VHH binders against NADH dehydrogenase (ubiquinone) complex I, assembly factor 6 (Ndufaf6). Designs and how they scored, part 42

Target 1, 289 residues: NADH dehydrogenase (ubiquinone) complex I, assembly factor 6 (Ndufaf6), of Mus musculus (Mouse) (a2ail4)
Amino acid sequence: SVAAASGPGIPGSHLYCLELLRKRDYESYLCSLLFPAECQRSASALRAFNVELAQVKDSVSEKTIGLMRMQFWKKAVEDMYCDNPPHQPVAIELWKAVKKHNLTKRWLMRIIDEREKNLDDKAYRSMQELENYAENTQGSLLYLTLEVLGVKDLHADHAASHIGKAQGIVTCLRATPYHSSRRQVFLPMDVCVQHGVSQEDFLRRNQDKNVRDVVYDIASQAHLHLKHARSFHRSVPAEAFPAFLQTVSLEDYLKKIQRVDFDIFHPSLQQKNMLLPLSLYIQSWRKRY
Key: E = the ipSAE of ESMFold2; O = the ipSAE of OpenDDE; V2 = 0.75 times the mean of E and O plus 0.25 times the DockQ between their complexes.

## First folded at step 21 (VHH; framework vhh_7xy4_2)

Design M1 (from L1 with L102F; at its last read DockQ between E and O 0.92; V2 from the best seeds 0.78)
Fold by OpenDDE, fold request of step 23:
Structure M1 (fold): chain B 289 residues (1-289), chain A 119 residues (1-119)
Amino acid sequence: as target 1 above (289 residues)
Amino acid sequence: QLQLVESGGGLVQPGGSLRLSCAASGFTFDYYYMAWVRQPHGKGLEYIATIESRGGSTSYSDSVKGRFTISRDNAKNTLYLQMNSLKPEDTAMYYCARLDWFSEELDVKGQGTQVTVSS
């Protein structure tokens, strides 16, 4: 009887995580609802952790503050593995998940470290750099999610890697209008250069063919990763599928951007898909991702 | 309006060659995978060749492999099918097709061009 170490729980900490996801990462929120009941809380905790870290870059005006927040989470992760998590709702829930599923500390730390490095207001130098960022953040998150699901499988890991990369790419694309409004561009520079596109073109919301070509090429990489991930479908244990349901949302975005001829600034791209819950449910029911 | 217009079909003797063309309009041609499909009389639709958006990768059915070549000119918004060593079994209506990005299934096809291989 592994005595559930009743650490000082923050009442409502789970609800806090869910609400955070609902507000900041609605797609992840929906996906979390489709996890096995015994895994939902842990999955939500991980995703909430990711949201907390992701928000640091956007919320801080000064890099120093961002670094401080990252240090907080580094220490939090260290402390939770010593059964002394900070009194923060996401940290508490994450600690519970770590204990319940014996989550690998390395993945948590990798996410923090990579996001800390990414606090610099610099564009990705290459598509590869973006993919590496995605692997180290979204990929790591998926590895942890597989651990929550009790899945230890090489094919699942490969799928997770590809899905993580796709997620990172789509996230970058999706955030481009927002960043442009803040006079920031993070799209891979090598792809931009290839098409003769400057950062200024994005800041001006240029819709020329060459700008669209940049978007197409980047989106195509996400598409390719999804294709690879899905190629493992027959080899991936079914128990892993809930972790990969986010592919539905990724596909949805990529289809939408194609419909608007890869105009990344098209307003429709910012609209929520009202059918997404249904699509996710159907995919879950079909045991596909 | 999206249009795919096939041309180049006709009557040819066994062992002969034809080159089919497909003029695409109403969409950004180089953002889509394209395919040639054919339908023999009384038979179902068969995918015979596919090509990626930038022309980097092609695939062929076993029935046409080594004889047919799919290509594209994105500057001209045109898809091509070079057909060599034609056989009577190649007699069919040939369609140019735009493929769905994810399913890689037929999204839209043209009106078709008839190819008849007969002695």
Scores: ipSAE 0.881, ipTM 0.945, lowest interface PAE 0.5, mean pLDDT 94
Fold by ESMFold2, look of step 21:
Structure M1 (fold): chain B 289 residues (1-289), chain A 119 residues (1-119)
Amino acid sequence: as target 1 above (289 residues)
Amino acid sequence: QLQLVESGGGLVQPGGSLRLSCAASGFTFDYYYMAWVRQPHGKGLEYIATIESRGGSTSYSDSVKGRFTISRDNAKNTLYLQMNSLKPEDTAMYYCARLDWFSEELDVKGQGTQVTVSS
């Protein structure tokens, strides 16, 4: 971008963030293009930061290395607020966003702390634990995004909390086929126990009714959060709506999984939605989420 | 394959009661929200009652609230409508319906069963 070439720090750091999103979080990449022009760079920095943290768990085999990477980010955030960011492209862009929008440090730290606690290979103990994780990661990211948009509003924060929870649940569902292929299952244990389902059922890709019931119960919570956030959308300032464009993708996934009878391993769930850019564009004009 | 078959309709006097049943087949019944809708002759469809997939939440139109009760038995793949204190204005074709998860609009509708409330 022309702005990246003219700023301090690392030349091309903005382009680095955009390419990271395009490759690793395509949905966020598309959403960022629909933000107000003055907010796009900062929005992409926040999402790139999220990608950097999300990749730690999958890119390291040892928890100790993951912890070291989380300590880097904790120090990077501390140093950003002392105007001394590390010379790393995402950190530089995040620092610029922090300065431009006066972003709240506590939300950045909450994301890092929560990701650090989730570095192990253990499933969530309960649906509530998954929702708390989602609130502290995806919810905090949305609070920061609202700050980028200049929105300070209790209803917007409440919508962000619910949408963040829905996003975290959907992400857990989407990742299940990948984790199962690596002999890992992270779905909430209390829901699995309720239906007599074990980790082995997912490793075998069992599609019996009780396994699909686990998926249904988890997906229905994401559906409920999304419906709840939408129930008061008239009370949410329209300026907040770009932060909530991701609801298009959430609804798309939830519709798809219902169509395949909650078979979480169904191949159609891995298919790219070729109409997503159009759906997001249309949604951006409707001024609702 | 996919079927919704209503039964239990008929002629009943004002103030009477009637219980409608809907047998569902060809889909996983307990993953879907269900509804009863009715159509008086020559008029549009009216949503009268809805029930969530596992039966925990119900909703009723003002015209039937307090008089009608929707229920489901997921083990039998059956939806029910208990209609009490029937009035002539309840005369209609009653349809069992499967709802779309997000819009809660009609996804699939049965053939219907006629309910006639007349002296």
Scores: ipSAE 0.597, ipTM 0.823, lowest interface PAE 1.5, mean pLDDT 90
ESMFold2 (binder alone), look of step 21: mean pLDDT 87; pTM 0.885
OpenDDE, look of step 21: ipSAE 0.842; ipTM 0.928
ESMFold2, fold request of step 23: ipSAE 0.562, 0.589, 0.572; ipTM 0.813, 0.820, 0.793
ESMFold2 (binder alone), fold request of step 23: mean pLDDT 88, 87, 87; pTM 0.887, 0.886, 0.883
OpenDDE, fold request of step 23: ipSAE 0.878, 0.878; ipTM 0.944, 0.944
ESMFold2, last read: ipSAE 0.581, 0.537, 0.566; ipTM 0.824, 0.799, 0.808
ESMFold2 (binder alone), last read: mean pLDDT 87, 87, 87; pTM 0.886, 0.886, 0.886
OpenDDE, last read: ipSAE 0.864, 0.874, 0.879; ipTM 0.939, 0.943, 0.945

Design M2 (from L1 with S53P; at its last look DockQ between E and O 0.74; V2 from the best seeds 0.67)
Fold by OpenDDE, look of step 21:
Structure M2 (fold): chain B 289 residues (1-289), chain A 119 residues (1-119)
Amino acid sequence: as target 1 above (289 residues)
Amino acid sequence: QLQLVESGGGLVQPGGSLRLSCAASGFTFDYYYMAWVRQPHGKGLEYIATIEPRGGSTSYSDSVKGRFTISRDNAKNTLYLQMNSLKPEDTAMYYCARLDWLSEELDVKGQGTQVTVSS
């Protein structure tokens, strides 16, 4: 009976994580509910951790503050592996997940490091750079999620990598209207240049064909990654499928953006899919991603 | 409004040739997979040719491979089907179709153009 050393838990830390997800990452919230019962808490903790890191960029007016927050999380992760997590609800839940599933420290640190680098408010120089960012953040998160699920499989890892990249790309696309409202553009510059599109075109919410071409190319890359991930479906253990439920949301967005001829600023793209919970449930039941 | 308008069908003798055209409007043509499908009288819909967005790769059913050629002119928003060595079995209503990007399933099709191969 290995007495799970109940470290000084913050009462309600799990609920805090769930509420954070519900408010800031509703998709992740829904996905987490579809995990095996024994994995739900850990999955939520990981996703909450990701949300905390993602919010740093959006909340900071000064890079220095953002860096401080990143340092906090770096130290938190270090301390966590020394069984001394900080008294922060997400950190505590993450610590519990780390202990329960022996999560790989490297992936957690990679997420932090990559998010830290991304604080410079610069556009991606290339599609490759965006994909690298996605791999190091969303990909790492999925690797950790697979660990939570007890999955150690190369095909699952490959699928995770592609899904992570797709997720990063779609996230970038989805956030483009928001960033434009703040006079920021993060879309890959190489793709923009290829079509003769400037950052200003996005800031002005230009709907010209060349702008749409940029969006099409970027979205197509996400679609390609999704296709690759799905090509592994027969080789991926079924136990991994909960980790890949986010593909439902990715597909939804890609369908929507196509319907509006890749007008990235179309209002319908910002509307929540009310059927998402049902779609996720059905996908979960079908054991597909 | 989204429209696909087929033309070029008609009566042709066995061994003859026809060129079908499809004028697309109401959407950005070059972003979509396009296809030709046909429906013989009393039979189901058959996919015969598909072309990728922006003039990418083409695929053909075995029944028309080597005889039919699908092509597109994105500048004109037009899809083409060159049909050579026509056979009586090719008699059908031919439809231009836009395919869904993700599922590659038929999304929308035109009104069709009748092709009749008869001696």
Scores: ipSAE 0.765, ipTM 0.896, lowest interface PAE 0.7, mean pLDDT 93
Fold by ESMFold2, look of step 21:
Parts: sequence; C-alpha cells; structure tokens
Structure M2 (fold): chain B 289 residues (1-289), chain A 119 residues (1-119)
Amino acid sequence: as target 1 above (289 residues)
Amino acid sequence: QLQLVESGGGLVQPGGSLRLSCAASGFTFDYYYMAWVRQPHGKGLEYIATIEPRGGSTSYSDSVKGRFTISRDNAKNTLYLQMNSLKPEDTAMYYCARLDWLSEELDVKGQGTQVTVSS
C-alpha cells in the first residue's frame, strides 16, 4: 500500500488522509479542495475519519473484531480530548481539527456509536431506521464540518440534517449492487414488504415494476430531503455552503437512477462522471447547494 | 415513444364546465409530477396546476384556485383537469406537461387542446 510505504506519524499525516480519500472517497477528496484554505486540512481529517469507520463493516468477517475496531476509535476520541491522541495518522489529524475548531465531542461519539450498532448483516427495518442512521452518521459529520467552517446557525444545522439523510439514503442505494453480489441486502424491509418484494428479488437482480417501485420510493425520500434542505437556502449563511458541496454528487446519482427508470442494477450507474470536478468547481461559485 | 395527448377542449359559455384528459405513454407515469400549463394566444406559458406522482399533493395558481381540480388515474396513465366556473380569461391552449422528477421544471409538453370561453 502507498500509505504503508510512507509510514504514519506527524510528518505526512495530512498526506495520509488525502491519499485515503483519493482512494476510498474520491468525491470527498474533490470537495475538500474547494473549502477555504484554512479549513481544508480539518475538513479532510473529518472525511478520513468517516472512511476509517465505514471500512470496518466490510473489512471484518466477525462482529467481535468490528466491535474492537469501534472501541479503538471510541478510546482515540476520548484520548484526543485529553490531548493524548494515538499515534495513528487519521487520529492525529482529527485531534488537530478538534483543537483548532473546538469540535463537539458528542458528534464524533454519535457517529462511532451508530456505526457500531450497524455492524450486523441485517437490512434496516424501516425507512425511518435508515434515515435515523443517516442523521446520526452523515448528519453528525456535517455538523462537525459546519464547526470547521465556523458556522453556528440553526438553518445551517437543519440543512445539514436533511442533506445527511439524503446522503445516507443515496449511499445505501449506490452500494446495493455491490452488497447483492455478496448476498447481502440492506434496503429498508418495510418498503420492500409494501411492494411485495423480497431480498431474494435483489439477489437475483429482478427488475420487475414492483422492485423498481422499492428503489423509486427510497430514492424519492433522498430527493425530498434534498428539496427540503434547498427550500430555505436563503436563510442559510453562505459560509456553510462548502459543507454542502456533496449535493452535486447526490443529484448526479439521482439523475442517473431516474434515467434508467430506477433499475438499480443498470450498468450505467457504475460509470464514472468525468465532469464531476468541473460541476463541483462551478457549484463552489454559485453560493447555492 | 414518449407521448402526451390532450383531449376534451372546446367551446364553452362563461360559467360552464369542461374536463380535460391527457393520455400518457412511453414512460413510467406514476414516477413523475404532472402539470397543466396554458398559453393564451400571443402570451407566455402559465403553470396552472401540478400533482405529485402518487396523487396526494396538488397545487394551483391563484388564477384557477377553487375553480379547477387536477387529478390522475395511475392505472390508466391519465391526467385530468376539471374546469368549473369558466371565464373568458381562461381561453387558452392547454398543455399536459411532465415535470422532471428531480428539478420539477417542465420536461415534456404535449401538443395541447384549445379551450375557448365565449358567449
């Protein structure tokens, strides 16, 4: 690995975070380049932390090992608030961000706690459960990002909550073909039951109307959250808008899934958007999200 | 082939009623917001009514609120506009429109049906 060759530690810890994002969360890497210069390092640390937590579920075959990794991060967060971060590149950069911006510990802990609860192979019981998970993970991450930007505003927090929910839903949809190939389906069970759809329908890649209706209903919730967040954008301070650049990629996915009539297994959904860097750059000047 | 076909227009006296229909084909009808828009001769388009994909929420312009009712039958892929208490000002070409799922802006418009309100 490139990270292993460069080694951990204070020199190069920022580069480690950037390389982690470039490899595992390219969209966040691109967004970080568009933050105010004084905020970029801290924003990338938050996203690298998210990547470290997101990898746990896919990287371990045993729940016990996953719990041990979550315990490491709980301890790391406790220790960084005592100015004693572990010698791990992401933890070091996160600690620097915590000190620089007085980040709220509760949001970091809420992300870890929610990811820990989600280590099993079970689908969400309901759309509400998926949204709660998204709020506690992606929403909390956005609250921390607003703190990095120096934004303390109720409308900005409200937008972050909705955008976080939209992001979590889109991530669940986007990951479904990957998980289905590994005989796992996480899509909300209540929506599936409503349309007479079983998890086996996704494992067999069935794209009858009732299966597409499940995808449509779930994607529509992501769209509704995004629309709601945008309905009051005039009340959100412009300083918050870099935190919401991810809406460009959310909207791109929603356009693509609409184009394929909500066939979640359609090959075009796997195609890279080569214009995403340009779209993000243009969006950064519009003072909109 | 995507198609929106309006029908039900015609000549009606002031105070009368008319029901417009729109037959939709070539797309999954119940995935889209649908709208009626109208264009009086020599003027721009006016959005007059919209309805969400599954038929719950509707909205109306002030010029028609209380007089017109938009509805849809997703089993028949058909959009309707019930027009009551018609006024001469309602004279226009009426278009069935599909709105883009994401932006909710006009995506596709039919060829229209003429409504003429006169004595």
Scores: ipSAE 0.529, ipTM 0.791, lowest interface PAE 1.9, mean pLDDT 90
ESMFold2 (binder alone), look of step 21: mean pLDDT 88; pTM 0.887

Design M3 (from L1 with Y33W; at its last look DockQ between E and O 0.82; V2 from the best seeds 0.00; counts 0 for: pae E 2.4 > 2)
Fold by OpenDDE, look of step 21:
Structure M3 (fold): chain B 289 residues (1-289), chain A 119 residues (1-119)
Amino acid sequence: as target 1 above (289 residues)
Amino acid sequence: QLQLVESGGGLVQPGGSLRLSCAASGFTFDYYWMAWVRQPHGKGLEYIATIESRGGSTSYSDSVKGRFTISRDNAKNTLYLQMNSLKPEDTAMYYCARLDWLSEELDVKGQGTQVTVSS
């Protein structure tokens, strides 16, 4: 009976994670609820961890502060593996997940490192750079999620990689109006240049054909990744499917953006899909992603 | 309003050639994959050719492979089907079709143009 050393649990740390997700990443919140019961807490912890890291970029007026936050999480992860997590609710829950599922430290650290690098308010130089970022962040998160689910499979890993890339791309697209309002553009520059589009065009919320072409190309890459991920469906263990429920949201966004002729600034793209919970549930029930 | 208007059909002898055209309007043409589908009299609809939005990738059914060529001119919002070595079996109503971007299924088709191959 290996007495699971109940480290000093912060009362309500799990609820904190759920509330964080509900407020900041509603999609992840919903997905986490569809995990097997024994995996829900760990899945939520991982996603909460990701939210905490993602928020650093949005909250930081000074790069130095952002770096400090990243250092905190680096140390936190190191300390977790020494059974000495910091007294932070997300860190505590993540530590529990790490212990329960023997999560790979490398993936956690990769997420932090990649987000740290991304603190520079610079646009991606290329589509490849965006995909690499997505792989190192969203992909890593999905690898960890598969570990939570007890899945060790090469096809699942491939699917995860593609879904991660798709997610990163869609996230970038979805956030474009927000960033533009802050006079920031992060879309791949190579794609922009190819169509003769400048960052200023996005800042001005230009709806010209060339701007839409940029959006179309980028969105098409996300679609391609989604298609690749789905091509593995027959080879992926069913136990992995909860990790890939995010594809529902990705598809939803891609459908929406197509309907508005790839006007990335169209107000409908910012509207929450009220049917998302039902769609996720149905997909979960059908064991599809 | 979205419109697909086919033209170029007609009567041709076996071994002859036809070129079908489809004029697209009411949507951004180069954002969509396009297809030619045909329906022989009394038979179901069949896909015969597909082309990527930018024209880089094409696919053909086995029945028309090597004889038919799908192409597009995005500047003119026009889809083409070059049909060579026509056979009586190619007799059908031919439709220009827009494919759904995500599902790659037929989304919208035109009114069609009749192709009759008869000696």
Scores: ipSAE 0.784, ipTM 0.896, lowest interface PAE 0.6, mean pLDDT 93
Fold by ESMFold2, look of step 21:
Structure M3 (fold): chain B 289 residues (1-289), chain A 119 residues (1-119)
Amino acid sequence: as target 1 above (289 residues)
Amino acid sequence: QLQLVESGGGLVQPGGSLRLSCAASGFTFDYYWMAWVRQPHGKGLEYIATIESRGGSTSYSDSVKGRFTISRDNAKNTLYLQMNSLKPEDTAMYYCARLDWLSEELDVKGQGTQVTVSS
């Protein structure tokens, strides 16, 4: 039939987003499959947008090229709210999600603006700076996801804020071995100073107790945010819970890093959890996060 | 070789005091939340006090609040429970427990030390 391709826009744009997630963010791919059917395509578009922005920093050797790519996305968002999205498959799917769910432009722009500010190779000055970055990126992405689910609720937004901060912290920890191999460390400097640890300790893959204490303190903040989000779970409407399925993956990483005594370079942290699809499925039925 | 070894139990008169100790070994003590749990004879486990890994926060069950104090000395890998104003209802086997970091459920329990409060 003539409907083999996507609707208006670029044929196969949805398949492009799905393939991008399968390759670059398999955990988000799995989570999206557990959304209500009418929300799955839009959830995938949001996650694909996040992947596109995340790749800019890692794939670009020059900050100026990174800034140009962020300018593309700022214009793309402006243009999609004028019903004139660029001919880019993720932008097309994001535009369809914007139209379908009346997504708030400010959240999309906030993600781009914050990613743009983070294109340099400097570590966060403080834990608070990392958390603010996480709120403005991962938190904003979750606010958009709640809009896809049709949830307008202040308690859901508060949970999303905390879960977004936890996600940002875990992402920073998970990425540390990769960045260290490129002579970069982004872990919050104030925590490192507190324990007498320099960035060079991470570049040398030092496993002394004071270095593991830095990792412990940072991971503990992610845990505290999850605990805070859960402290009011009875006030959060159940319709929001699909947006919070990522907590399964966050907990998986936090369990693994504790198991290796907070050695952030331990090889087992790179192992895929083959039970993740089952864990996510079980979580989706529990009506908890 | 993960071990939690409790000590300090015994027979005490109502209104008396005891201090329990727990020596921990085989893991990095200050990366774990710790707890005291008790089991009255023939009954299930009751969580009575918890303490964060660095000692920043504590919590207590209503049955012991105001009478018991949990503390830890991370330099000595030791958990403590100061038990004041003891009642016959406090008679139980007392266990030192390591908690799962995320769920706060018991993941390791010691052999226990008996506390008996009787006239």
Scores: ipSAE 0.467, ipTM 0.760, lowest interface PAE 2.4, mean pLDDT 89
ESMFold2 (binder alone), look of step 21: mean pLDDT 86; pTM 0.874

Design M4 (from L1 with S103P; at its last look DockQ between E and O 0.91; V2 from the best seeds 0.00; counts 0 for: pae E 2.7 > 2)
Fold by ESMFold2, look of step 21:
Structure M4 (fold): chain B 289 residues (1-289), chain A 119 residues (1-119)
Amino acid sequence: as target 1 above (289 residues)
Amino acid sequence: QLQLVESGGGLVQPGGSLRLSCAASGFTFDYYYMAWVRQPHGKGLEYIATIESRGGSTSYSDSVKGRFTISRDNAKNTLYLQMNSLKPEDTAMYYCARLDWLPEELDVKGQGTQVTVSS
């Protein structure tokens, strides 16, 4: 019955999205609270959608099951553009955001397609492959976030592309201790080869200079993307800046990893930044990102 | 112990040249952006030149562009500043500095080396 799928929203669907973010993507949860009030619900929906897709790879041990979950989301997106979203709380909130802001379907599909391609347990072949993945996932998510904010601007999109790449790189670095504990390493293979580093070096938590050089090279690309995005900040409308609040936590991680001499397993990298809510609040008053 | 030790300062006539060196120790030199900053007597610090960790990108203040060249030798943990066409206005204490990379700001500086340009 289409009545169950096409009816008004689920009463608790927004709270479901917020709780999902609070538990699974705390930094996005905090950033979403600082959006303009009229945009907060839609911003939360986009981030909850990202969490649902990100969880697929980590939540299933079998690629076939992961493909089925990606097929669910492809159909969900198709159906929400026909005003017939599935009865799932994140899908309902995403559908409301799509209708309210006329969100571009292509960006939603690009995120799903790219995550589907990334369901294998293979490390990225190259730094460029990691950056392309980040652009297609995090970049596309930021383009949609700019649409929620009412910003359709080439310079804002250019900044979003670079910030998305930086986010993807930092996420890959930040997740490495977790994946290594499960005997998985996803760091770009070409960078590892350049320094004579193997997957086993990370599994054994080897911190020789050549291993730290791999981490440095990867982190320095995230740093350069942020620096580049900021080089044209004067061309970016101020209305876009809430979409870029995540740069506060990206900078925090990049500063910390330099301070621990690029030891990716250093315990301080896993500690919560208790000042992050204050830093984000202060940043929300600035005319910079 | 982290150390930045500048050398090569001195008295030079206008139009002359001088080469400053900075020996770095106690940290992984090639993980840090480096800079030269100067402080004329009674004035604040001026950032005059910066260089990225691997030496691929440099920047200069307008006051020294075209006259000064920053460089580094990561094998020797050494930072350099080649100063040409020196002017009396270049008279200052010159400091080698290690920078944070985001934001790019002074983290640590050395004791400095005095450069005096006078006839």
Scores: ipSAE 0.473, ipTM 0.788, lowest interface PAE 2.7, mean pLDDT 90
Fold by OpenDDE, look of step 21:
Structure M4 (fold): chain B 289 residues (1-289), chain A 119 residues (1-119)
Amino acid sequence: as target 1 above (289 residues)
Amino acid sequence: QLQLVESGGGLVQPGGSLRLSCAASGFTFDYYYMAWVRQPHGKGLEYIATIESRGGSTSYSDSVKGRFTISRDNAKNTLYLQMNSLKPEDTAMYYCARLDWLPEELDVKGQGTQVTVSS
């Protein structure tokens, strides 16, 4: 009976993570509910961790503050592996997940490091750079999620990589109107240049064909990654499927953006899919991603 | 209004060739994968060829592979199907189809053009 050393848990730390997800990442919240019962808490902790890191960029007026927050999380992860997590709800839950599933430290640190690099408010120089960012953040998160699920499989890893990249791309697209409102554009510059589109075109919410072509090209990469991920479906262990439920949301967005002729600023793209919970449930039941 | 208008069908002898065309309008043509589907009399709809939005990748059913070629001209908003070595089994109504993303499923199809292969 290995007495699970109940480290000094912050009462309600799990609920904190769930509430954080519900408010800031509703999709992740819903997905986490569809995990096996024994994995739900750990999955939520990982996603909450990601949300905490993602929020740093949005909340920081000064890069210095953002860097400080990233340093906090770096230290937190280090301390976590020394069984001395900081008294922060997400950190505590993450620590529990790390211990329960022997999560790989490298992936956690990679997420932090990549998010830290991304604090410079610069547009991606290339589509490849965006994909690398996505791999190092969303991909890493999915690798960790697979570990939570007890899955060690090469095909699952490949699927995770592609889904992570798709997620990063879609996230970038989805956030474009928000960033535009703040006079920021993060879309890959090489794609913009290829179509003769400037950052100003996005700031002005230009709907010209060339702007839409940029959006199409970027979205097409996400589509391609999703197709690749799904091509592994027969080879991926079924136990991994909960980790890939986010593909439902990705598909939804890609379908929506096509319907509006890749007008990235179309209001319908910002509307929540009320059927998402049902769609996720059905996908979960069908054991597909 | 979205329209797909097929043309080029007709009567042809076995071993003959036809070229089908589909004029697309009412949507951004180069944003969609396109397909040719056919429906023999009394049978279900069959996918025979698919092409990506920018014309890079194509796929064919086994029944037409090596004989049919799908292509597109995005500047003209036109989809083509070159049909060679036609067989009586190829007799069907042929439809141009726009495909949705993920999965690549038929979204809308035209009115069709009849292809009859008969000696």
Scores: ipSAE 0.841, ipTM 0.926, lowest interface PAE 0.5, mean pLDDT 93
ESMFold2 (binder alone), look of step 21: mean pLDDT 85; pTM 0.868

